# VH-VL binders against Adventurous-gliding motility protein Z (aglZ): the designs that were tried, part 17

Target 1, 119 residues: Adventurous-gliding motility protein Z (aglZ), of Myxococcus xanthus (q1d823r4to122)
Amino acid sequence: RVLIVESEHDFALSMATVLKGAGYQTALAETAADAQRELEKRRPDLVVLRAELKDQSGFVLCGNIKKGKWGQNLKVLLLSSESGVDGLAQHRQTPQAADGYLAIPFEMGELAALSHGIV
Below, E stands for the ipSAE of ESMFold2; O stands for the ipSAE of OpenDDE; V2 stands for 0.75 times the mean of E and O plus 0.25 times the DockQ between their complexes.

## First folded at step 10 (VH-VL; framework fv_trastuzumab)

Design tf4 (from te1 with heavy chain G108S; at its last look DockQ between E and O 0.60; V2 from the best seeds 0.00; counts 0 for: pae E 5.0 > 2)
Fold by OpenDDE, look of step 10:
Structure tf4 (fold): chain C 119 residues (1-119), chain A 123 residues (1-123), chain B 107 residues (1-107)
Amino acid sequence: as target 1 above (119 residues)
Amino acid sequence: EVQLVESGGGLVQPGGSLRLSCAASGFTFSRYYIHWVRQAPGKGLEWVARIYPSRGYTRYADSVKGRFTISADTSKNTAYLQMNSLRAEDTAVYYCARVGFSRGFYPSYFDYWGQGTLVTVSS
Amino acid sequence: DIQMTQSPSSLSASVGDRVTITCRASQDIYDYLNWYQQKPGKAPKLLIYAASSLQSGVPSRFSGSRSGTDFTLTISSLQPEDFATYYCQQSYSTPYTFGQGTKVEIK
């Protein structure tokens, strides 16, 4: 079960297509608030999380997820187009690091590969 | 009008080096992937490398890893391919191409190509 | 790496003929498949992207379709200017890979 947190609708759908093809069940959230609701509702195994969200930083949300009740059972793949490689690298060094990082734009095969590596 | 113009090709001896340039115009250079694709004489197309100029994201074909370096200067709207330790099998017309996006952030297709520049590696 | 197996390597056809070229991907690449036309001494030209989308300015006689990992380029009625080499290319993952090409020759 994968929750895709992405405000760009078409992008989210494309990712969902690829992940479904890889055998995952997918749900979508457009905001951090939506994501939190979906997390409670669906209890996904993986959150594909955009860093750039409308209502909250995905980095912050990732931190909250990792500090929360989910523990290591909930994996996070963080997507970012803002911080680039350096920003993602910095986040990797934090105690609330994601389980994977992917810079936008990326090839969809990379998304699939990373997801498989994480869950 | 979108344009890509390759330059820097020529004759070089095995083990030699060459630097290709791809001058881009007519579009926001920093928002597109630039790729190098080569074609040996009478052969098919082979992907070589790509870069996202604004972020420096790079990928290479295994056949050129460790020998070729793709780079870009956004101030000049120019991508480069530094080719070191050249081999006979590197002989090809080298094209730079822009990747357009059909859906948001996804690399999709080579919608614009340069005219190519010939690299000949021979003793 | 994803292999693109293109067939046939060459074919002979006449003006007005229906021409079909096929590419098979070694794995699911969804619709991340493009078709290009190349004439001697020229750079490739994009014909079809996303498996079935016609590039702007490309004649409607060109079309692309997908069935699983099988992709087809069709020229409904071959014109004199269509004699060229055609390539499929996947953009699902790096390294990007091309089919070996199909040379469409005049019969």
Scores: ipSAE 0.827, ipTM 0.929, lowest interface PAE 0.5, mean pLDDT 94
Fold by ESMFold2, look of step 10:
Structure tf4 (fold): chain C 119 residues (1-119), chain A 123 residues (1-123), chain B 107 residues (1-107)
Amino acid sequence: as target 1 above (119 residues)
Amino acid sequence: EVQLVESGGGLVQPGGSLRLSCAASGFTFSRYYIHWVRQAPGKGLEWVARIYPSRGYTRYADSVKGRFTISADTSKNTAYLQMNSLRAEDTAVYYCARVGFSRGFYPSYFDYWGQGTLVTVSS
Amino acid sequence: DIQMTQSPSSLSASVGDRVTITCRASQDIYDYLNWYQQKPGKAPKLLIYAASSLQSGVPSRFSGSRSGTDFTLTISSLQPEDFATYYCQQSYSTPYTFGQGTKVEIK
């Protein structure tokens, strides 16, 4: 099961299509608040998480996930646009690092491969 | 206007080196993947390498890994392909191409190409 | 790596003919399939992206379609300027790969 947290709906749907084709069940959240509601309902195997959310930084949400707020061993793949690329490099060096990182833009085959390797 | 101009092609002996340049204009260079694609005489197209200039993320075709290095200088809006240990099978026209995309989607396609630069590897 | 099998390798056709070129991917690549036209001595030119989306400035006689891993480029009525080599290309994952090309010739 994959929870996709991305405020740009069409991009989120494109990622969901690829991950569904790879055999995952997917759920979407457009905000960090919506993502938290989904996490409280059902724990996913992977959260594909955009750093640039409208209501809360995806880095903050990743930190809460990795501290165990919704359980241990929840996997996170963190995405960021070109403007957030330096943030990805810095975040990777923290104790709250995600399990994987992708800079936007990326090939969708890379999303599928990295998600598979994380899960 | 979007423009890509390759240079640096020429005749070189096997085992030699060449550096190709791709001078870009008319777009925000650091925000686009830049690719090299080659075409041997009378043959089809073969992808070679790509770079995301703002971060230096690179990927290479297996046929060139360890021999070719793609790089970029964002201050000069120029990508480079350093080609070492050249072989006869590297003989081709080398094209520089830009990947097009729109916000909210990532449709990877080569929307602008340079006119190419010929590399001939022959003794 | 994803192999793109393009057919036919060449075809002969007359002005006004309907032409169909096919391309099959060795695995699911969704809509990440592009079509290019190349004339001798020139760089390739994008015709179709995302399997079926027509690039700006490309005549509407060109169209693309997808059925699973099978992709089709159609030229509804060939014009003299359409005699060229056509390539499909997957952009789903690196290494990007092209079909072997289809040369469209007169007759």
Scores: ipSAE 0.229, ipTM 0.759, lowest interface PAE 5.0, mean pLDDT 88
ESMFold2 (binder alone), look of step 10: mean pLDDT 91; pTM 0.925

Design tf5 (from te1 with heavy chain G56E F101Y; at its last look DockQ between E and O 0.71; V2 from the best seeds 0.00; counts 0 for: pae E 3.4 > 2)
Fold by OpenDDE, look of step 10:
Structure tf5 (fold): chain C 119 residues (1-119), chain A 123 residues (1-123), chain B 107 residues (1-107)
Amino acid sequence: as target 1 above (119 residues)
Amino acid sequence: EVQLVESGGGLVQPGGSLRLSCAASGFTFSRYYIHWVRQAPGKGLEWVARIYPSREYTRYADSVKGRFTISADTSKNTAYLQMNSLRAEDTAVYYCARVGYSRGFYPGYFDYWGQGTLVTVSS
Amino acid sequence: DIQMTQSPSSLSASVGDRVTITCRASQDIYDYLNWYQQKPGKAPKLLIYAASSLQSGVPSRFSGSRSGTDFTLTISSLQPEDFATYYCQQSYSTPYTFGQGTKVEIK
């Protein structure tokens, strides 16, 4: 079960297609608020999380997820178009680091591969 | 107008080195993947390498790993292919190409190509 | 790596003919498949992207379709300027891979 948190609708759908093809069940959220609702509702195994959300930083949301009740059972793949190699590397060093990182733009095969590696 | 112009091709001996350049214009260079694709005489197309210039994210074909280095200078809107330890089988026209976006943030197609530059590796 | 098996390697056709070229991917690449036309001494030209999207400026006689891992480029009515070599290419993952090419020759 994968929750895709992405405000770009077409992009989210494209990712969902690939992840479904990889055998995952997918749900979509457009905002951090939506994501939080979906997390409670569906309890996904993996959150594919865009860092750039309109209502809250995905980095912050990732931190909250990792500090929250989900523990290590909820994996996070963080997507970012703004963070350079250094930024992502720095975030990886934090206690609330994501389980994977992917820079936008990326190849869909990368998404599939990373997702498989995480869950 | 989007343009890609390759240069630097020529005749080189096996084991030699050559550096190709791809000068880009007409678009925001830092926001596109730049790829090198080669074509041996009378043969098909072979992907060589790619880079995302602003992040220097690189990938290589196995056939050139350890020998070729793709790089970019965003200040010059130019991508490079440093080719070392050249082999006869590296003989080809080398194209640089831009990968356009499809469905938002996904790279996909080579929408613009350079005219190519010929690299001949021969003793 | 993903293999793209393109067929036929060559074909002869006449102006006005319907021409079909196929590519099969070794795994699911969804619609991350592009078609190119190449004429002698020239760089490839993008015809179709995302399996079925016609590139701007490309004549409508060109079309692309997908069925699972099978992809087809169709020229509905071959024109004199269409005699060339055509390639499919997957962009699902690196290394990007091309089909072997199909040379469309005049009969």
Scores: ipSAE 0.877, ipTM 0.941, lowest interface PAE 0.5, mean pLDDT 94
Fold by ESMFold2, look of step 10:
Structure tf5 (fold): chain C 119 residues (1-119), chain A 123 residues (1-123), chain B 107 residues (1-107)
Amino acid sequence: as target 1 above (119 residues)
Amino acid sequence: EVQLVESGGGLVQPGGSLRLSCAASGFTFSRYYIHWVRQAPGKGLEWVARIYPSREYTRYADSVKGRFTISADTSKNTAYLQMNSLRAEDTAVYYCARVGYSRGFYPGYFDYWGQGTLVTVSS
Amino acid sequence: DIQMTQSPSSLSASVGDRVTITCRASQDIYDYLNWYQQKPGKAPKLLIYAASSLQSGVPSRFSGSRSGTDFTLTISSLQPEDFATYYCQQSYSTPYTFGQGTKVEIK
């Protein structure tokens, strides 16, 4: 099961389409608030999380997930277009690091492969 | 105007080395994947390697892995392909290409190509 | 690796003919397929990206379509400048792979 947290609808749908084709069940959230409601309802195996959300930084949500707010060992794949390569590398050095990182833009096969390796 | 200019091709003996250069202009070099694609005489296209210059994240075709190294110098807007342990089957025109992005989110297509540089590996 | 099976390997056609070239992916690649034209001694030129989107400056007689893992390049009315070799290429994952090419020749 994958929760996709991404504010751009067409991009979120494209990711969901690829992951469904790879055998995952998917749910979508457009905001950090929506993602938190989904996490309270049902724990996913993986959260694919955009850093640049409209209501809260995805880095903050990642931190809350890794602190165990919705259970221990919840996996996060963090995506970013604006933090760039350097910003993701810096976050990886923190105690609240995600389980994987992708800089936008990326190949969709990369998303599928990395999600499989994390889960 | 986007331009890619390859250089450094030539004749080498098997086991030798060459370094190819791809000089880029007209775009923000560090924000685009740069690829090498080759074409043996009379044959089709074969993808060789790619790099994201700002992080130097690389991928290689199996046929060149361990022998070729792609790199970039963002201060010079130039990508390089270091080719070691060259074999006769590496004989090809080597193209440098830039990847355009579909909807701004993921790599989609080679939108700009250089004119290529010929590498000949022969005794 | 994703194999791209392109057909035919060559064809002969006359100016004005409708030409169809097909490409099949060995797995689902969604719409991450591109078409290129290459003339002798020149670098490839992008025609179609994302299966069906026409690149800027490419004549509208070129079109692309997708049905599952089968992709088609169509030239609606062949012109003298269209005699070339055509390649499909997937950009779903590395290694990026090309079809073997289709040489379109003068009948």
Scores: ipSAE 0.394, ipTM 0.804, lowest interface PAE 3.4, mean pLDDT 89
ESMFold2 (binder alone), look of step 10: mean pLDDT 91; pTM 0.933

Design tf6 (from te1 with light chain S93H; at its last look DockQ between E and O 0.71; V2 from the best seeds 0.00; counts 0 for: pae E 3.8 > 2)
Fold by OpenDDE, look of step 10:
Structure tf6 (fold): chain C 119 residues (1-119), chain A 123 residues (1-123), chain B 107 residues (1-107)
Amino acid sequence: as target 1 above (119 residues)
Amino acid sequence: EVQLVESGGGLVQPGGSLRLSCAASGFTFSRYYIHWVRQAPGKGLEWVARIYPSRGYTRYADSVKGRFTISADTSKNTAYLQMNSLRAEDTAVYYCARVGFSRGFYPGYFDYWGQGTLVTVSS
Amino acid sequence: DIQMTQSPSSLSASVGDRVTITCRASQDIYDYLNWYQQKPGKAPKLLIYAASSLQSGVPSRFSGSRSGTDFTLTISSLQPEDFATYYCQQSYHTPYTFGQGTKVEIK
């Protein structure tokens, strides 16, 4: 079960298609608030999380997820087009690091492969 | 008008080096992947390398890893392919191409190509 | 790596003919498949992207379709300017890979 948190609708759908093809069940959230609701509702195994969200930083949300009740059972793949390689590298050094990182733009095959490696 | 212009091709001996350039114009260079694709005489197309110029994301074909380096200078809107330890099998027309994007992501189609530059590796 | 098996390697056709070229991917690449036309001494030209989207400026006689991992380029009515070599290319994952090409020759 994968929750995709992405405000770009078409992009989210494209990712969902690839992840479904890889055997995952997918749900979509457009905002951090939506994501939190979906987390409670669906309890996904993996959150594909855009860092650049409308209402909250995905980095912050990732931190909250990792500090929260989910523990290590909830994996996070963080997507970012803002911080670049350096920003992602910095986040990796935090105690609330994601389980994977992808810089936008990326190949969908990368998403599939990385997701498979995480869950 | 989107344009890509390759240069730097020529005759080189095996083990030699050559640097190709791809001058881009007519679009925001920093927002597109630039790829190199080569074609040996009378043969098909082979992907070589790609770069996202603004961030330096690079990938290489196994056939050129460790020998070729793709780079870009955003201030010049130019991508480069530094080719070292050249082999006879590297003989090809080398094209640079832009990857278009749609639906908020990069699907990887080459919507614009340069005219190509011939690299001949021969003793 | 993802292999693209293109067929046929060559074909002979006449003006007005319906021409079909196929590519099969070694794994699911979804719609991340593009078609190119190349004429001698020229760079490839994008015809179809995302399996079935016609590139701007490309004649409507060109079309692309997908069935699973099988992709088809169709020229509904071959024109004189369509005699060329055609290539499929996957962009699902690097390394990007091309089919071996199909040379469309005049009968």
Scores: ipSAE 0.854, ipTM 0.934, lowest interface PAE 0.5, mean pLDDT 94
Fold by ESMFold2, look of step 10:
Structure tf6 (fold): chain C 119 residues (1-119), chain A 123 residues (1-123), chain B 107 residues (1-107)
Amino acid sequence: as target 1 above (119 residues)
Amino acid sequence: EVQLVESGGGLVQPGGSLRLSCAASGFTFSRYYIHWVRQAPGKGLEWVARIYPSRGYTRYADSVKGRFTISADTSKNTAYLQMNSLRAEDTAVYYCARVGFSRGFYPGYFDYWGQGTLVTVSS
Amino acid sequence: DIQMTQSPSSLSASVGDRVTITCRASQDIYDYLNWYQQKPGKAPKLLIYAASSLQSGVPSRFSGSRSGTDFTLTISSLQPEDFATYYCQQSYHTPYTFGQGTKVEIK
């Protein structure tokens, strides 16, 4: 039910562990290309999406998701280490805004709480 | 060698103010969270606040929010705790401590602590 | 807030004894639990992080384990220098919270 898009494997596993404990099924993708293949294979309820991917910006992928490329109302929680709190606040005001945002680093309890509130 | 040295403690009246300093050396200051943790006489440990100096990310315990401000000066490798509107319950030894961060992983354990500085709030 | 219930409040044991201290979290915190040792007049010292990982330079007689929301610090063979107060701390969510401490007395 949650697709985690994150190139740092250990960080992705840590997030998956917490979300599985909160009752979600999880799948992992390391790149935007891998994420697109997973989205075409099956539609998740939530995408936890890293902005800083090696092949494509997570902001671009978020935009495609919110435009409805894989269906309407697909939820996105966007994570970023480079955009800071202010940069994420600016993105929230665009037509391609995610459903939630976390600035890296964060405590894992915040991830669980925000994911629950979005879904 | 990693060192954290607190200073600025002392005796202050209720409603008064103090500024604590945490001088850091022996590590890359901007790569670590700096926390303040306090211990009232004969009591356990209470987390107060944290800052990530390179980005200015802060969090506060509810008991101090609105009264205390954590800040950092990366050019001086120093974190500060500005304590305003002090109350008797703020009497404690105040420790600064560090926590590492690595690209998305935040372990939340305090691997190095300062020696502490005593703040006494008394009429 | 996440409450950490630590027990016992104090204990007395002989050199060479196996000592066990427990903490219970009020909710799931996974492995985000740490153990500290504090000697009188000193700052706390990290012993165990991530529930069971031994900090560098800490003697191997210290170990940590987790069963659900119950966490255990074990000293396999108590030494005279282990006289101290021990605290657990959760790092899953702010505010970080500590157990109330366990004072360990030798003999």
Scores: ipSAE 0.326, ipTM 0.787, lowest interface PAE 3.8, mean pLDDT 89
ESMFold2 (binder alone), look of step 10: mean pLDDT 91; pTM 0.934

## First folded at step 11 (VH-VL; framework fv_trastuzumab)

Design tg1 (from tf5 with heavy chain S102P G104N; at its last look DockQ between E and O 0.64; V2 from the best seeds 0.00; counts 0 for: pae E 2.9 > 2)
Fold by OpenDDE, look of step 11:
Order: sequence, then structure tokens, then C-alpha cells
Structure tg1 (fold): chain C 119 residues (1-119), chain A 123 residues (1-123), chain B 107 residues (1-107)
Amino acid sequence: as target 1 above (119 residues)
Amino acid sequence: EVQLVESGGGLVQPGGSLRLSCAASGFTFSRYYIHWVRQAPGKGLEWVARIYPSREYTRYADSVKGRFTISADTSKNTAYLQMNSLRAEDTAVYYCARVGYPRNFYPGYFDYWGQGTLVTVSS
Amino acid sequence: DIQMTQSPSSLSASVGDRVTITCRASQDIYDYLNWYQQKPGKAPKLLIYAASSLQSGVPSRFSGSRSGTDFTLTISSLQPEDFATYYCQQSYSTPYTFGQGTKVEIK
């Protein structure tokens, strides 16, 4: 199971299509609050998490996930457009680093391949 | 008006080097992938390399890895292809092309192409 | 790498004919498939993106469709200016790959 946290609806659907094609079940969340609610309902195997969210930084949410009850067992793939390579590189050096990173825009094949490598 | 203009093509001997330029105008250069695509005389299209100028995020075809380097100067809105250790099979018209990624993240496509510049590798 | 097998390599047709060109991907690329037209001495021109979306300014006689990993470019009624070489291209993953091309010639 993959939880996609992304505010751009069409982008989220595109990613869901690719991940479903790869054999995953998917759920969508538009905000960090939605994501947290979803995580309480059912633990996913992977969270595909946009860094740029409306209500909270995805970087912060990733940290909360990694420090939370799931610990390092819950995998996180962070997506970022505005932070760029430098922002992602900095986050990689934190104790609550994600398990993978993608810079937007990216080819969907990268998403599929990286997801398979993580989960 | 979006425009891409290649330059730098010419005749070079095997083992030689050449640098191509792609001058871009009419759009925000830093927010698009710039690709190089080549076409040998009378043959089909072959993808060569791409870069996202603001991030220097690059990819290469296996046929040119280790020999070609794609780069960009955002201050000049220009992408480059440094070609070293050139071979006869590198002979082609080299196009630079823009790949569009709309806000709704439609699949990428080459929506604008330059006119191409001819590279001939021969003794 | 993803292979794009395009067919036929060439075809002869007359003005007014219905023309069909096919590309098959070696794996699932969803709708990340584009079609281009190229005339001699010119750069390729985008016709169709996302398998079935018509690029702005392209005549409506051009259309694209998808069935699994099979993609089709259709020209409903061939016009004199449509004699050219056509290419499919996948943008699902790098390296981007093109079909071998289809030359549409006058019968």
C-alpha cells in the first residue's frame, strides 16, 4: 500500500496510475492533515510525500513520521519542486531523512523504479 | 515566441572534440528540460542527453556516456553539448529541443525544436 | 531500456486515404507516448502528446489512440502536405526512445 500526499490532484492521479500499474494499492491525501488522518486509519508501506504542501512542510511531516510510532519502518519518498536539489540534499543529511528523493519534474518511470527499490 | 537556435557544428576528425550551443529565448529557461536529439544522415531520431538548467540535472544515452557532457548557462539562456572522443558514428544533425511539463504534469513532450546543426566526423 | 517498435517502415498512399501507423512499447508506458512529423531538411514537429492529445495548431485529421502497449497514429484523410516521415517517442523513462520511423510516400 502506498499513500500519495500531493495537493495537485491531476499529478496525484498520474502517480497513482503508475503505482497501481506496478502492483501497489494507492490512497490519496491532499494535505498534511489528511495524510495524518490516513496514517491513523491504516499504515501504508510507502508514503510518497510532496515537500510543498498547503498546510505543512512535507519535510516536517517526514520528520514527524520517522520520529513517530512507525519509526524507520515506514518508508518515505519525498518529492520537491521548489527546494530543488540543494534542499533535498540538505534533508538527506538529517536523522529523519527520507528513504528516497525525487525532484519535480521527473519521468514517471523514475517514480516506479524508486518505489520498487524502497519497498 | 519560443525559439531554440543550435550552433557549433562542423567537420572534425575522429578523436576530436566539438562544443555545440543551443541558445534559447521566449520562455523561462530554468524551468524546462533541454534535450539533445541527433539524426544520422538518412536515419531515424536518437535521444542523446538532457539537462534541467537550474539544477544541472543530467541524463545521457549509453552511446555517449563518458564522452559527451551536457551543460547550461542560465545567465545566457544557453545549453551546451561538449563532445569529446568523437567517432564516425557520431555524425549527425544535432537538435536541441524543449520538453514541456505543464502545471498539471502532463507527460513530457518535445514541443519546440531548433533547426539543427550538422556534425561530421571524418578523416 | 524501453524499445519502441514502429510499423510499417514505409507506406504508399493517395490523397484522401486513411493512414494508420503503429508503435508497440516493450513495456507499459501508460500514455507517455508522443508522435512527431518530420519533413526533409526540417526538425520534427509535435503532432500528438499523451498518446491522444492533439497539439495546438495541428489539423483534426490527425489522431492518436492507445490499447495497452500498442499506440496508433491515424490520418483520417491524407492531404498533400502530410507526405513525410512520422516517429513515435516514449517519455516514460530515460533514455527516451523513438520508433524507427514511418515514411509516408505518394502512391
Scores: ipSAE 0.884, ipTM 0.942, lowest interface PAE 0.5, mean pLDDT 94
Fold by ESMFold2, look of step 11:
Structure tg1 (fold): chain C 119 residues (1-119), chain A 123 residues (1-123), chain B 107 residues (1-107)
Amino acid sequence: as target 1 above (119 residues)
Amino acid sequence: EVQLVESGGGLVQPGGSLRLSCAASGFTFSRYYIHWVRQAPGKGLEWVARIYPSREYTRYADSVKGRFTISADTSKNTAYLQMNSLRAEDTAVYYCARVGYPRNFYPGYFDYWGQGTLVTVSS
Amino acid sequence: DIQMTQSPSSLSASVGDRVTITCRASQDIYDYLNWYQQKPGKAPKLLIYAASSLQSGVPSRFSGSRSGTDFTLTISSLQPEDFATYYCQQSYSTPYTFGQGTKVEIK
């Protein structure tokens, strides 16, 4: 099961299509608030998380996930645009580091491969 | 307008080295993947390497891994392909190409190509 | 690595003919499939991206379609300037791979 947290609907659907084809069930959330409701409802195996969300930074949400708010060992793949790439590098050095990182833009095959390796 | 211009091709002995340049203009160089694609005389297209210049994210075809290095200088809007330990099978026209972003999130296609530069590896 | 099997390797056709070129991927690549035209001595030119989207400036007689891992380039009415070699290419993952090409020649 993968929860995709991304405010750009077409991009989120593209990622969901690839992950469904790889055998995952997917759920979508366009905001951090929606993602938290999905996490409370049902724990996914992986959260594919956009850092640039409108209501809360994905870095903050990743931190809460990694502190164990919804259980231990919940996996996070953190995505960011080029404007947030420095944030990815700094976040990777913290104790709340995600399990994987992808800078936008990336090949969809890279998403599929990295998600498989994380889960 | 978007332009890519390759240079640096020539004749070289097996085991030798060459450095190709891809001078880019008309777009934000640091924000586009730049690829090298080659074509042996009378043959099809073969992908060689790519780089995302702002972070030097690189990938290589297995046939060139360890021998070729792709790099970029964003201050000069130029990508480079350093080719070492050249073999006869590396003989080709080398194109540089830019990847288009149909939705600004993932690489899609080679929308602009240079004219190519010929590399001949021969005794 | 993802193999792209392109057929036919060559074909002969007359002006006005409908031409169909097929490309088959060795695994799911969704719509991350592109078509290029190359004339002798020239760099390739993008025709179709995302399996079926026509690149700006490409005549509407060119079209692309997808059925699963099978992709088709169609030229509805071949023109003299369309005699060239055509390549499919997947951009789903590196290494990016091309079909071996289809040479379209005068009958």
Scores: ipSAE 0.419, ipTM 0.806, lowest interface PAE 2.9, mean pLDDT 88
ESMFold2 (binder alone), look of step 11: mean pLDDT 91; pTM 0.937

